VH-VL binders against Uncharacterized protein AF_2093. Designs and how they scored, part 5

Target 1, 226 residues: Uncharacterized protein AF_2093, of Archaeoglobus fulgidus (o28187)
Amino acid sequence: MDVEIVEELSKMLAGRKAVTEEEIRRKAIRCALKIMGARLVGIDAELIEDVTCSLIDCPITLKSLHFSEKVKIGDVLFYHPHVIKPEKEDFEQAYFEYKQSKKFLDAFDIMREVTDRFFEGYEAEGRYMRKYTKDGRNYYAFFSTIDDTFEDVDIHLRMVDEVDGDYVVIVPTENELNPFLKFFKQYSEDAKRAGLKIWVVNPDEKTIDPFIGYPKDFRLLKGFKN

## First folded at step 1 (VH-VL)

Design d2 (from d1 with heavy chain D99E S100G G101S Y102G S103T G105Y Y107D; framework fv_diridavumab)
Fold by ESMFold2-Fast, scan of step 1:
Order: structure tokens, then sequence, then C-alpha cells
Structure d2 (fold): chain C 226 residues (1-226), chain A 123 residues (1-123), chain B 111 residues (1-111)
């Protein structure tokens, strides 16, 4: 068993008191399939069922979840997750989530490399949120996708005011422009008003370009391709 | 359920600095705020500061501004508290604690606590 | 920075009820949510109450919280010997920027 996978399952289910057995099962299976996705491509559904049940039965997972019996809160029933089996809908949703996560993970190392180059001369630390520091000034880069940025827009708008310095969201290019157009139509005015920056990395040609917002330091503008 | 694991006890000389670590058991705290709270022998708890690891931005209690630095490792789930210019009155148990339920914003109540690290300043 | 004021001690017999008060100002309790913590000797504080009156899972309903104006109260009914501990109130102070403040603590003795 992979300790990181079981800890992520534990965290996703922690703090939830009023959920159905079906919702607990759905979230656990989606998380497992998302993280294990590379192992599941091309594998039969019956084998997927066995793998997810084995993961749920892991001693670490059972200890972390601490679900013991039926509990009713309002009109919702709770069950111990070790008896849960995947449904077709759970597999379909988990595969979709795996595809999205794989897109980000495949692009991440290149996005980090390109962004590190953009901030040449800065001290860099952190991973998915990366901090660039120079002469007592900080730049925070949040690595994501445009679709996830759309879902998390309220968090990113607030981060502009919360961080001790400048804030930017770094996203990879997409096969279609539609996700960027969707964001632009719904949130571009809010983003511009709040000072939110979103920059786009092309992992294939290793370039970075602004989608929303420019850095205030003119020396950084040299790093943009367009 | 998550656990916070703090580094071992420290014995320091006056004027030195101490750095205490706090690690999540097998996970990360990128979406949670982590606070540092100390407690001198026979006294109540005193909040020193906190950090939201995903932001990297630390906030300090006014009493500790200039002496405390709180930092986060990447999203691996380790946070640090460094206290400089140690005095005998800095002898205390130092706790790390998680704020709220993981909202990316501080909730200002602590729901999960480390077991504490004893720091003794000998003079 | 405001420190919250609690009585230094309180005592009662098993099965009885006690209340522990916590007094602050408008910049802390008056405008913000209050939490309560139990600390047994040699252990880290344990969250009993958050958001003035809410209990985390695993905390029995004999523990309750309330807030009125710039004061908060922790109520404990059906006292047990295992309740003998120090109790601390906590909140944040918003006068300049948010920072956490705690009360001086109340030692509960179960006779």
Amino acid sequence: as target 1 above (226 residues)
Amino acid sequence: EVQLVESGAEVKKPGSSVKVSCKASGGTFSSYAISWVRQAPGQGPEWMGGIIPIFGTAKYAPKFQGRVTITADDFAGTVYMELSSLRSEDTAMYYCAREGSGTYYPDYYMDVWGKGTTVTVSS
Amino acid sequence: QSVLTQPPSVSAAPGQKVTISCSGSSSNIGNNYVSWYQQLPGTAPKLLIYDNNKRPSGIPDRFSGSKSGTSATLGITGLQTGDEANYYCGTWDSSLSAYVVFGGGTKLTVL
C-alpha cells in the first residue's frame, strides 16, 4: 500500500459527519482512481473493483477514517467504508478526474522550470505554491490549470490581498481556447479589478506569456515571449 | 486522522536561537493554517504566530515581531518556528497546532495539536 | 494586546454543574468567535468548543458554550473526576490585524 494515497483519502473524508455511504464510497474511489490512474489505464473493471476495495481495507486507511458503524444525522446514514464497492458512475468520474490531474502533473515540471527561468536571480522555494524572493520582495506563483482556477477564483482573488508580496497563477496551455474564453467572459473584470495575474506556460515550447496582468517590475517583462 | 509531529527537546544558551519543526504524519498542510503556541511553566498558552503554507505568509503576535520567524517547507507538510535572541523567560513548551478544518484561510481556533517541544534556556 | 480574564479557580462535587467565565473587550470577544480548550496535566490543550457554542466530534454534550457581549461562558454539567484540568478561552483580536489571544486559565478542581 502507498502511504501517500491512503493519507490523501483520509484527508478528503476527514471532518465529514453527515454523509451517505454512497458519498463516502464515491469520494474514496475517485481519490484512489485519480492517484492510481496510471495503474488503471487499460485494466478491466473487475480488477479495478478489487484494487479499490483492497485500498479501503488497508489498516492505515481504516485507522485514519475511524468509521465504525451506522450513524444517523438528520436523514443521512453513515457506514464503515470497508464494505464499499465501486459503481460505474464512480469509475467514469474518477477517470475524468485522473485525466485532469495527469494534464497538470505532466506539465508541472516544465511550468516550474519556465517560471524559475522567468524569475532568474530570485531565490526560489516551495513546490505547487512557489515563492520567489529578491531584495526583500516576494512573488508567489500558484501552479494550477485554467479549469481549476475557474473553480477556485474566489480563493485566488483573495490571495492577492493575503500574500506578503505579488501573486500570480501559472497555468499550462490547453488543446482548446474555450476554457480560457470561459474564464475571460465570467471573471476577467473581477480579476483585473483585484489585480489577479494569470500567466500561461506552453510546455511544448517552454514559453511563458500573460493572460491577465503584467508584473510591475519592468525587468521581468523580458521573460515573456509575446 | 492527521497527527502533528514536533522535533525533539532543546537546551540552549542565552543569546542563541532555536528552530523547532512540525510535520504532518504522511500528508501536507497546504490548505490549512498552522499556529505556534508556547506555554511557560505554570502559565497559560501564548500565541506566537501562524502561517498558511500555501501562501508562505506568516503573521506574528506583536510581542514576537522581530524575534520569531515562521516558515513552511513546500507542500510536504513541514512548518518551522525559529526564535532568536533567547532569554531565560523563553523557557517553555512550544506547540504547533492546526487552525480550523482546511479552508486556505485562518479560522483562529486550533483543532489538532502537536505533543509539544520543550525548550530550556540555561543561564 | 488584550488578555482575556478568567477566574483563577473553580470547584464543585461530582455530578454538579460549573460555569467558567471569560471576559474581554469589543476588539476580541465582542466582535469575534470564542473557543474553549481543556488541558490535562502533562498534555497539549484539547479543543472543547469553537464558534462560541459548537462541539467538535467526540466532545460530550455536557460541555456547552455561550457568548453575550464581551463575555463568554463555558458550562460543564454532570461533573466527573476526569474533568479536573485547566480550562482556557481563546479568540482573536481584530483591533489592528487578527492575532490569537488566550485567557489566563481556570483550574477546575473536582472535590
Scores: ipSAE 0.000, ipTM 0.408, lowest interface PAE 17.1, mean pLDDT 72

Design d3 (framework fv_diridavumab)
Fold by ESMFold2-Fast, scan of step 1:
Structure d3 (fold): chain C 226 residues (1-226), chain A 122 residues (1-122), chain B 111 residues (1-111)
Amino acid sequence: as target 1 above (226 residues)
Amino acid sequence: EVQLVESGAEVKKPGSSVKVSCKASGGTFSSYAISWVRQAPGQGPEWMGGIIPIFGTAKYAPKFQGRVTITADDFAGTVYMELSSLRSEDTAMYYCARGPRDYGDSYYMDVWGKGTTVTVSS
Amino acid sequence: QSVLTQPPSVSAAPGQKVTISCSGSSSNIGNNYVSWYQQLPGTAPKLLIYDNNKRPSGIPDRFSGSKSGTSATLGITGLQTGDEANYYCGTWDSSLSAYVVFGGGTKLTVL
């Protein structure tokens, strides 16, 4: 399984000369969802760590995609292949991906905390793909960003049918409204038709609100900010 | 050789702000950090902060946090240092310099601009 | 105030050897690499030594550096009148985030 996720992640990073651990981790989470689906629950924390390790500090060689060399620029640690020196454009791309990844990772703990509070009284299992269970009802929550959800929409639509219960994608607020408007314009009808739910956490206010879809358990509606 | 070209001398009133520019000539900023270092008359150098131009990531010395802003243009060809709420004690020569290259193992500046004189007087 | 301590002045005759000390603490010199800069009157500082003891291209081998514990030393042999300048040590201070510190400077007079 690890091998299949590493292979998928390697395709995402093909041709890349510089990466950060944050970018690798964020993309590994998405690749793990694509390959493992609901089977990710309960094994995701160890799996993502193993996959991330395989691409940077591990002695395992993954051809040109093994990022074994390091350079620290400012507060950011970049990884690159031993035989390839990154150019300015490679670092610019790596830094752009780093910013997106750090934003998600910085918000992650608060999103999990807020979502756990929303499902208070449910038994919780898993980290990035989290399962909430109560009275024979299951809610599967996948943590992402609205931009990544846009790119991965086909995977999330598939998950709605794959899970034994409800499926929801939890995303943090953005500085700009535009990423949400982009999703709404292109995929809101498809999401509604398929029953895909997307809920938005404001990490600063520690609130959760439905962007698309409502929970089947009406008792959970009290957890939403009016 | 790479040279750092700074903007011209400035004379400012107390309470105003000053913005000094630094442009790379004969090369590119690439992955190099650019620092701002000032030197008051008869005193040693004082590091104000630095930026990695291609990333736009800036770090500031604690003494200047809140008063200094270091930025780079969209093409990373010019770096700026803006110092606000000027006082007579801010009268100094302001240098841009290339480095530190790595905020983890190398803490030196290898190429220096000629300096911009900033005088704060009423 | 100067975080790193240097003697305010040092003097020697042409052809002689001189050493300039730089003293700090465990949070700066004790844990990090030291650099040295030469500043001729009316000019910007010029890098002489980096990473404790390395010379940039164009710096003659009569300039040397060393570090022991929380102190660093700049050595200059075969002194020339053109070496008259202020000399500054510099390093990273690990006790504060993203902070570079310099010494107060040493004026070298070649008599």
Scores: ipSAE 0.000, ipTM 0.401, lowest interface PAE 20.1, mean pLDDT 83

Design d4 (from d1 with heavy chain S100T G101S Y102G S103W Y104E G105L Y107S; framework fv_diridavumab)
Fold by ESMFold2-Fast, scan of step 1:
Structure d4 (fold): chain C 226 residues (1-226), chain A 123 residues (1-123), chain B 111 residues (1-111)
Amino acid sequence: as target 1 above (226 residues)
Amino acid sequence: EVQLVESGAEVKKPGSSVKVSCKASGGTFSSYAISWVRQAPGQGPEWMGGIIPIFGTAKYAPKFQGRVTITADDFAGTVYMELSSLRSEDTAMYYCARDTSGWELPSYYMDVWGKGTTVTVSS
Amino acid sequence: QSVLTQPPSVSAAPGQKVTISCSGSSSNIGNNYVSWYQQLPGTAPKLLIYDNNKRPSGIPDRFSGSKSGTSATLGITGLQTGDEANYYCGTWDSSLSAYVVFGGGTKLTVL
């Protein structure tokens, strides 16, 4: 339900005085997974737009209430509450979140394209939570980043058991290996034991490679650039 | 549409200080860098410095460092330029101008200009 | 002293084409965006061109800009009497400390 997702997102943004549309959209996708789980398939595109436009001054839907004022600094549009005056530190935090969010959103279409190619011959449904079906087998792919997957590990571990099929998190490459090493040191054994799969897409090279876990259908292994 | 409105003309004695204000009409300064540019009679424009009101961060041209101070009233919509130790060579038209680059100083270009304030230094 | 060099004057007849040059160095024009400003007698400068070749809303396509190496050019086609003004180029210079520099100006006379 969009109301419950808006409430969850509002908790995640508690105390924030400045945000960007990119941050709101990235975090709305994560909150939608937490609340809806596998039910997100087929409704996520409209739901995420509705949730995003409930929080910012969105001219398309006219639903915005909370971050109703906008300020453009350089090439970045920030939103803030009418009654709140953001300080320098608030904009610095918002810009940090913006950079992480823009990286994910810019990579999203390529990650989906590469994942669709990997599941060639499967029927595909959904946007941010994408379901691939063939011969009675289902793969659920959720698009995120390795840093967000680290923060949301409990949710992803739950999804493995919740979906009717296999579950994989698709993340883009990072400039540094440190975020992947951090995940590996902290959660790799838990992830492997639970059957959580994390695959890495290089948006520039349009390749996909396993970081954790392999598909149940060995025929799909040919799609990896091992 | 944002307009920039400067304070009135000033006549000052050598050695005194002048403080010129620049107000945003139809908007606020919070999203823009504001520069101060002067132009002596018959000469080209000369950048003095600028400020990013959101951050309170000011930067000055080397020629004016130590004599010029640029400040802002946060989101209030007013930016000030104070020039001290005035000389006859400081007689000029003083403009405030907006840069859409926001948080970068110095600005690459000025898209909206005030009409200018005449400062005359005479003994 | 102007860091950017412009010809002091240029003249042409109505309907003609004119170009105004602006020469700098690698620390300014060679590495940064160039802007152009028009100043009519008794008025504040008005932005004509930014980011080397882009026009703000309301500026006719008769005005164009270009940049090559350490030089920039403002082009004006279909010259009108109302174009008679001083024209200034501007950019950012990072040689000693980052700051904005302007050219000395070019007086355009429409004969």
Scores: ipSAE 0.000, ipTM 0.435, lowest interface PAE 10.2, mean pLDDT 84

Design d5 (framework fv_diridavumab)
Fold by ESMFold2-Fast, scan of step 1:
Order: sequence, then structure tokens, then C-alpha cells
Structure d5 (fold): chain C 226 residues (1-226), chain A 122 residues (1-122), chain B 111 residues (1-111)
Amino acid sequence: as target 1 above (226 residues)
Amino acid sequence: EVQLVESGAEVKKPGSSVKVSCKASGGTFSSYAISWVRQAPGQGPEWMGGIIPIFGTAKYAPKFQGRVTITADDFAGTVYMELSSLRSEDTAMYYCARSEYSSSDLYYMDVWGKGTTVTVSS
Amino acid sequence: QSVLTQPPSVSAAPGQKVTISCSGSSSNIGNNYVSWYQQLPGTAPKLLIYDNNKRPSGIPDRFSGSKSGTSATLGITGLQTGDEANYYCGTWDSSLSAYVVFGGGTKLTVL
């Protein structure tokens, strides 16, 4: 599974000459969902760490297969391949990806906390793919961003049918409304038809709201901001 | 335990409109969706539409689009269904029911009102 | 006229078992969860089964549901005289503009 995820992530990063640990983690999570689906529950935290360490100069293993050299620019640590020096444009792209990735990772703990609160009384298992169970009913929650959900829509539509229960994608608020409008215009009908749920967490207000789809258990509706 | 209380029976002439109310007793509709389902004498139930009262968003079955309007009051305590351009075929029992939903679409009803008889005659 | 097809009637003796079928298409039963409702004469429908095979609290285990492809079935074992009623299947239809559809109903007579 490590090997298949590293290969998939390497394809996603093809041609890239500079990356950050934050970008690698965010993209590793997405690749792990694509390869493993619901099997991520309970193993995703260790798996994502292992995959990340395989691609950068990792203190735990002291080895990297891909981005083994590092350079610090300002407060950001960039990784690059052993035999190539990135150009200015490579660092600009890496910094753009870094900002997106850091926003997701910084919001992650709050999104998980808010989602755990929403499913109060449920047994919870897993990290990036989190499973909530109560009275024989399962909800699978995957944490992402609206932009990444747009890119991965085919995977998420497939997950609705693959999981033994209900599936929801949890995303944080964005500074602009545009990414949500883009998703709505392109995929809202497909998502509704398939039963794909997308709920939005505001990390600042610690609230959760449905963007697409509502839970099948009416009792959970009280957890939404309204 | 929540009960749904519907308004009284109506007798209307063809071409007129009827407005039926549904009130939650022992709670509000703020955490639920409310469907309107009618049943003509000797026939099965027919879904007309539903509303999520707290959001004010309503959805209608294609057959009733343009003739039915479903609304809720400001505190989600009462839901209304208005049917216009009445015909004899609209003679039926009209139920409100609390609905669970997937996406913004309603799919099953766990608590039902006792029904309101609407008779359209000339 | 209903979107989902049910047999108009079924009959059995007390203590027997009966199965009521509900047939649809890929746009309704094929892609969505099925619910079942019991309606006693002069009363509103009552939810018996939701999400294909789940029972609300208070519904005895004599009632069961199942789904295969574009068809669903309601099973009732240990029939009692109090089970004499009309039974309706329901689901949502995703074809044109998603909405709830019901079967035409099956009248169960306990002889």
C-alpha cells in the first residue's frame, strides 16, 4: 500500500522541482483515499507519515527517494531533488501549494473537533478518514478542501457506494466564495444525485454547515449552525 | 413526543385556492424537513413537495410545480401548503409529515399529521 | 397511477407469512433507499421500514425489508388480525427532478 501510494503521489508531483512537507502531506492524504478507500480507517495516520518520509528528507528515516535536499527561504522549508536546483518559478509554485496545504493542515484539528462534536454519542475511529458508529449505523468522514474535492470528485462519488454506511467530505471555509460557486455550478447535480455530502467547517467560529446533503439521522440536524 | 396538528376540513369550488396549515405540538420544525403528501379516495399517497423550515427552501414534485406553494413561519412552528387552480381531481386527504432527507431531497416520513380533507365541488 | 408497482392485494391466514413486492426502475429503487408504510383504515400512514431493511423503534421484528436491483420486498411473519391494512413502498426518484414516489399500495387481508 505504501508503494502504490508513493507511486500515485509521484505521478501527481511529476515535473515538480520544489515542494514542502505540507504539500506532500496534503497530497498523500488524497492519494491514500484513491488507493485504499475505506480501508484507511485506523491506519491512515502512520501510513501518511511513512509516505511523506519516503518523498522528503525525513528525520525519522534519514532517507528520501525523491526530494532529498532542502533549502530554507524565509520561514518556509523547501525540498528538492538531489541533482537539480529549482528556478524562481519552481519556488513560486511550491509556495502557492504550501499556503493552500498549510491552511488545510492548520484547520484539520479544529475540523476533526467540530465533526466529533457533531457526532456526539458515536464511537469514532481513524484520522483523515474518520468512521463514526452508533446503533449499527456508520458515517465515514473524509477531510479535504473544496478545491481538492473539485479535483477528486470522481473518487468521492465512488466512495459513496464503496463505504458500508454514509459518506461525507468535510471542508473548511475559504476567504472567497468563488471555489464553492465553482463546485456548485459544475457538480452540485451529480453530487446530489449520487448522495455525496459536503459539509463546511468554519474553524474560526467552530461551526459546521451543510453545503450539499443532510444526514439521514434527523437527530444530527441539531448539530448544524442552522 | 411530537404531534403534527393540521387545520380543518375545506370545501372549495373549482378554480379557487386552498391553504392548509401544519403545526408542531411539543416542539418546532427547526431540526426537520416537512413534506406534504396527498391521498385521493381509494388511491395511494402522492408526494407534493417539502420544505426545510429553518432555511425556507422548498422543493416540489413536477406534477405540482407552478400550482403548489409551501411556506413556513418565522419560528418554524407552522408550515403551510397552498394549492391553486383547484380541480375535482384535487379532492383528497392532505397530510403533513416530518421527513428525513438526503442532500436537499426528502425520502421518508417518520411522523404524520392526521390529515385534512379537501373537497372540490361545484 | 403510481410510479412504483405493487400487487393490489394479498391475503393469508393468522400465523402465516406474507411477502409484498415493489417494483421500480434504476432512477428510483435501483439507486435509492426504500421505505415501507402501513395504513390502517381511516388513519395516516405509519413508517414500518426505512433504508431498505431498518425498523424504527416500536416496530416488531415480524416486519422485515429487503431490496435487490430495482425491486424491494416487505416481509411479515406471524400474521395477526391487526396487520390487516394497506401497505405502501416509497423511495425518491432521481431522474428528472428528484422527488418522493410511492407505490400504488397492497391491501393485506387476514382471513
Scores: ipSAE 0.000, ipTM 0.390, lowest interface PAE 21.3, mean pLDDT 84

Design d6 (framework fv_diridavumab)
Fold by ESMFold2-Fast, scan of step 1:
Structure d6 (fold): chain C 226 residues (1-226), chain A 122 residues (1-122), chain B 111 residues (1-111)
Amino acid sequence: as target 1 above (226 residues)
Amino acid sequence: EVQLVESGAEVKKPGSSVKVSCKASGGTFSSYAISWVRQAPGQGPEWMGGIIPIFGTAKYAPKFQGRVTITADDFAGTVYMELSSLRSEDTAMYYCARVGDYRSGTHYMDVWGKGTTVTVSS
Amino acid sequence: QSVLTQPPSVSAAPGQKVTISCSGSSSNIGNNYVSWYQQLPGTAPKLLIYDNNKRPSGIPDRFSGSKSGTSATLGITGLQTGDEANYYCGTWDSSLSAYVVFGGGTKLTVL
């Protein structure tokens, strides 16, 4: 439901005086998974755009009443509420979120491309939550980052049980291993017990490797570089 | 940077449909929106609608709502515009154009296709 | 009919300057950015000005834009014969069904 997702996203952004479209879009995708689960398949692209355009001044859809004013600083466009002037700290937080969001969005198309090639011979549908089908067997793939997966771990563990098939979270490589080590120390046991899979795409090398969990279909093992 | 390549001229009968394609050459559609703009002989341009290809979400001008459909095939880097229930008044040049930055809250078109002539005659 | 009003024609001699106006309402020009397009005979429109007064790379500084209230203006100085073209203003209309609107066009003749 668009309203429910907008409400959830608005809670995440409570008190924020400056945001970017990139931050809104990344967080909207996460909120949509939380609210919709597997129901995202087939409608997720339109849903995410509609939710995003509900919060910012969007030229393709309706003007937002939430972050209706904008200012460009350097190469980054920031949105803010009417008559609320962001302070230095607000822009610093917004820029930090922008950098994280842009990394994800820039990697997204490559992650999808690599994942589509990995599931060669499967029928694919959906955008941010993709469903791969072959001979009545389903794989559901959700695209995120390791840091967001850490924050959303309860949602992803729930998804393993909700989908009619296998569930995997696809994340890009990071500059440092520490975010992966943090996840491993805190949640690897829970993830393995629940059957949650987390696979890592290197956008530069266009490779995919398992971090948590191998596919049960042995044919897919040939898709991993190692 | 990208160039937009449109499909060839079409001659159609009244009541039929036409589907025009717009291909990105030298890049993909992943970070911008595409608009469709038509221009009847001797007239000014008229915006029909636009799409953000990444998301597949389209917006249509009120005059064309219900008769135009804009879709995108992000893998091929192609956007389509289909206009149904054609009338003689639909005879025009049809352009696709890249929106410079939909994120800035503006809708200027910085890269244009060369246009596709659609003639509706009996 | 065009939503934005432009004079149908304007003319000036080579080396002179000319101004083309574009008039709208609070829901379009008054509340949104204006762009300008040049269309030479037999070609697609070409972006000349965006965000009221900005030039894309490759557009000479002879072309300028401005906006005041519900009206916008395109200025061309140092007119050249190659400037003979139709000129169109465009903007976003902020009504409930937001959409792009264009002016009716101005034919520039360089005598």
Scores: ipSAE 0.000, ipTM 0.427, lowest interface PAE 16.9, mean pLDDT 84

Design d7 (from d1 with heavy chain A33T F55L D99E G101P S103G Y104S P106K, light chain S97T Y99G V100W; framework fv_diridavumab)
Fold by ESMFold2-Fast, scan of step 1:
Structure d7 (fold): chain C 226 residues (1-226), chain A 123 residues (1-123), chain B 111 residues (1-111)
Amino acid sequence: as target 1 above (226 residues)
Amino acid sequence: EVQLVESGAEVKKPGSSVKVSCKASGGTFSSYTISWVRQAPGQGPEWMGGIIPILGTAKYAPKFQGRVTITADDFAGTVYMELSSLRSEDTAMYYCARESPYGSGKYYYMDVWGKGTTVTVSS
Amino acid sequence: QSVLTQPPSVSAAPGQKVTISCSGSSSNIGNNYVSWYQQLPGTAPKLLIYDNNKRPSGIPDRFSGSKSGTSATLGITGLQTGDEANYYCGTWDSSLTAGWVFGGGTKLTVL
């Protein structure tokens, strides 16, 4: 539910003096997966909007956690609590989180489009947790980044067992290979053993490629570039 | 209009604990902060803590650190305040009050008050 | 103990004007909005003024509030016998001991 998600998100943002809407939205999506799991399908778009509104525009959150005051620095809009004033270091942290969040959100529509094309012929429902169904078989696709997937690996491993079907995490390409190598070295064996799939979308080239795990459907396999 | 209905008067011995309830009727309370404020005889109000029922997260005044627990049962429309290790100085009227509808810290006021629960600690 | 300082009492005749002060610091009144509460004998406090100078529905125009620096003021004009009560100011304190703080109260006597 949204109250549990707000509570979880509040823990993640504890001590933060400045945030952006982009950071809140990205982190709300991750918290929603943790709390709701597969139940996100069909309700996630409205739920994420409600949670985001709660922390910056709506009068529902605890006083110290509501980011009601706005300040624009350059072309970025920051939010902070009325009772505290952020320092330079707080804005620097918020800007770092902003860049990561904006990259994900900007890529999201393209990732969904590419993934929908990959599952051509399947019925699709949901937004951030998207369910593809055909001939009684289900694929659940969750959209994230490789860095966030690294932080949330325990949640994604749980999802493989929770869903009624196959589970895959869709992530965009990064400027450098290092985040993928970091994941591979630390978690590739755990992911493979559990059956967790991670596929990479290149938003510029509009391609999808497997990083970890392959589908068993031979028609689906032909959708990959290689 | 929303009303806050508090539980009945309590007489307690030193060292015991007391649990006071505050039940909302006639409208929405779950998205507002519900605070507990006590008032000793002849003294001004003293804030103890508060909770937003829908979130379940409570905040406490430092003076009551380790002695007060505020909880909510959102489905029952009720907020509770439990004060332990009672002393004679805890003899007071205990009020629940609904804080500003904005949880941002920008709007600071308590707009709806319960009628108060008398707690007497006698030895 | 009270964190905000109010005069203990004030008195005036019916029809006159009174002013009740409330003094704090930069971490409370200096940084946050002030509210005022009226408490009639034997009753719970009632919100009288919020956001420094706004009145809730049902509160007459003769009640007013203001704030300057670390102090706030409640003004009551056209005093009536029914105004005899205790008055409390309140606000949020933004310091390391963050939380609600209230004044010690001012007893208004209408003679």
Scores: ipSAE 0.000, ipTM 0.407, lowest interface PAE 18.9, mean pLDDT 83

Design d8 (from d7 with heavy chain E99G S100G P101Y Y102D G103S G105E K106Y Y107H; framework fv_diridavumab)
Fold by ESMFold2-Fast, scan of step 1:
Structure d8 (fold): chain C 226 residues (1-226), chain A 123 residues (1-123), chain B 111 residues (1-111)
Amino acid sequence: as target 1 above (226 residues)
Amino acid sequence: EVQLVESGAEVKKPGSSVKVSCKASGGTFSSYTISWVRQAPGQGPEWMGGIIPILGTAKYAPKFQGRVTITADDFAGTVYMELSSLRSEDTAMYYCARGGYDSSEYHYYMDVWGKGTTVTVSS
Amino acid sequence: QSVLTQPPSVSAAPGQKVTISCSGSSSNIGNNYVSWYQQLPGTAPKLLIYDNNKRPSGIPDRFSGSKSGTSATLGITGLQTGDEANYYCGTWDSSLTAGWVFGGGTKLTVL
C-alpha cells in the first residue's frame, strides 16, 4: 500500500524542485486518506513515516528516491533532487507549503489532545485518522486544515459513507476568517446534505466547536467551552 | 544577470534615522540572501546583517543589534536597511550585496554588489 | 578590531608575483569556506575568489586562492597596474559573533 501512496504523492509533487519534510508529511497524510480510507486507522503513524522517508533522506529508512539532497536556509531544511539546483521560485513555493504544513503539524498534538478530551470515556485508536468507540458507536476523526479540506472535499464526502459510524474533520483556527468563509460559501450545502461534519479546534484556547454539523450524542457537547 | 540598485545619498543629523533601499534590476533576487555591509572612510568593510527574502528572516551583527532593522517588502525584491540613533561615527558608504549567509550545504559568498549609498552624519 | 588578520600593505613590480595572507581561527576560516574581494579606488568590492580556490567567470587564472588550517592565501601572478587595489578576505564566523566577517584589508601597490 505504501507504493500506491508514494505514487499518488509523487504525482502531487510532480515538477517540484524543492520540498520540506513538513510538506511531504502533510501531503502524505492526505494521500493516505485518499488511497486507504477507513483502513488507515491503527496503521497511519508508521505508514506516513515510511512514505515520507521514501522521498527524502530519512534516518528510519535511509532511502530517498526523489529528493536526496538537502540545504538548510535559515531554520528551514529543504530537500531537492540530485544535481538539480532549485531557483528562487522553487524555494518560494517550498516555503509557502512549509508554512502551511508546519501550522498543521504544530497544531496536531493539541488538536488530538483536545479531541481526546472531548471523547472522554471512548476508546481511541489511530493517529491522523483516529477512531473513537463507545457502546457500539464509532466516530472517525481526520485531522487536517480548512484549506486542505477545501481541496479534498470529494474525499471527505466519500468518507462519510465509507466509515462504519460518524465521520468528522478536525481543523485548527486560522488567523483570518477568509478560508472558512470560502469553504462555507462553496461547499456548506454539499457538506450538510452529505452529513459531513467539520469541527474547529483553537490550539491556544484548547476549545473545540462545530463549524459544520453537530454531534449526534449531545453528551459530547460537554467538551465545548462556550 | 542581476544588478542591485541602491537609493541616493543621505545627509542626516545626529540622533535621526536613515533608511536605505536595495532593488534588484534585470530580474528578481535570484540568490537566497541579501547582506548589508558598511565601509567607513579609510576602513575595511563591516557586515551589518543579512536577510533571507523568501523567508523574511533577518540576522544582525552584535555591534548593530538594537539599532539596525533589515526588511524585505515582497518576493519581487526590495530590501531595506534602517539604522537608528545616528552618530558621526556612522558616516560611511553602505552597500547591499547578494550573499553573506552560510549553511553547511550552500556557500553564500557575496557575488553581486550595489554601488553603495553615502550616508553622512553631521550637525 | 578585525576578526581576520591581513597584512596592511604589499607591493611588487609589474609582472611579478604577490601573496596576501588572511589569518583567523577554527570558528571562521578553520570550519568555513573563504572568499576574496578586490576593491578598486572609488568602487564597490568585487568577488575575486569563492569556496577557497574557485574563480567566478571573467576572473583571470593569474588569481588563485588556497586554505590551510585557519589561514587562507590569495596569490596574484603576472601583476598589472590595474591590480592596484585593496583586497579583503571574508568568511562566516560560527562563534558568539555568528555572522559574516571580513579581514582588515591589504592595499596592493604596483610600483
Scores: ipSAE 0.000, ipTM 0.438, lowest interface PAE 15.6, mean pLDDT 83

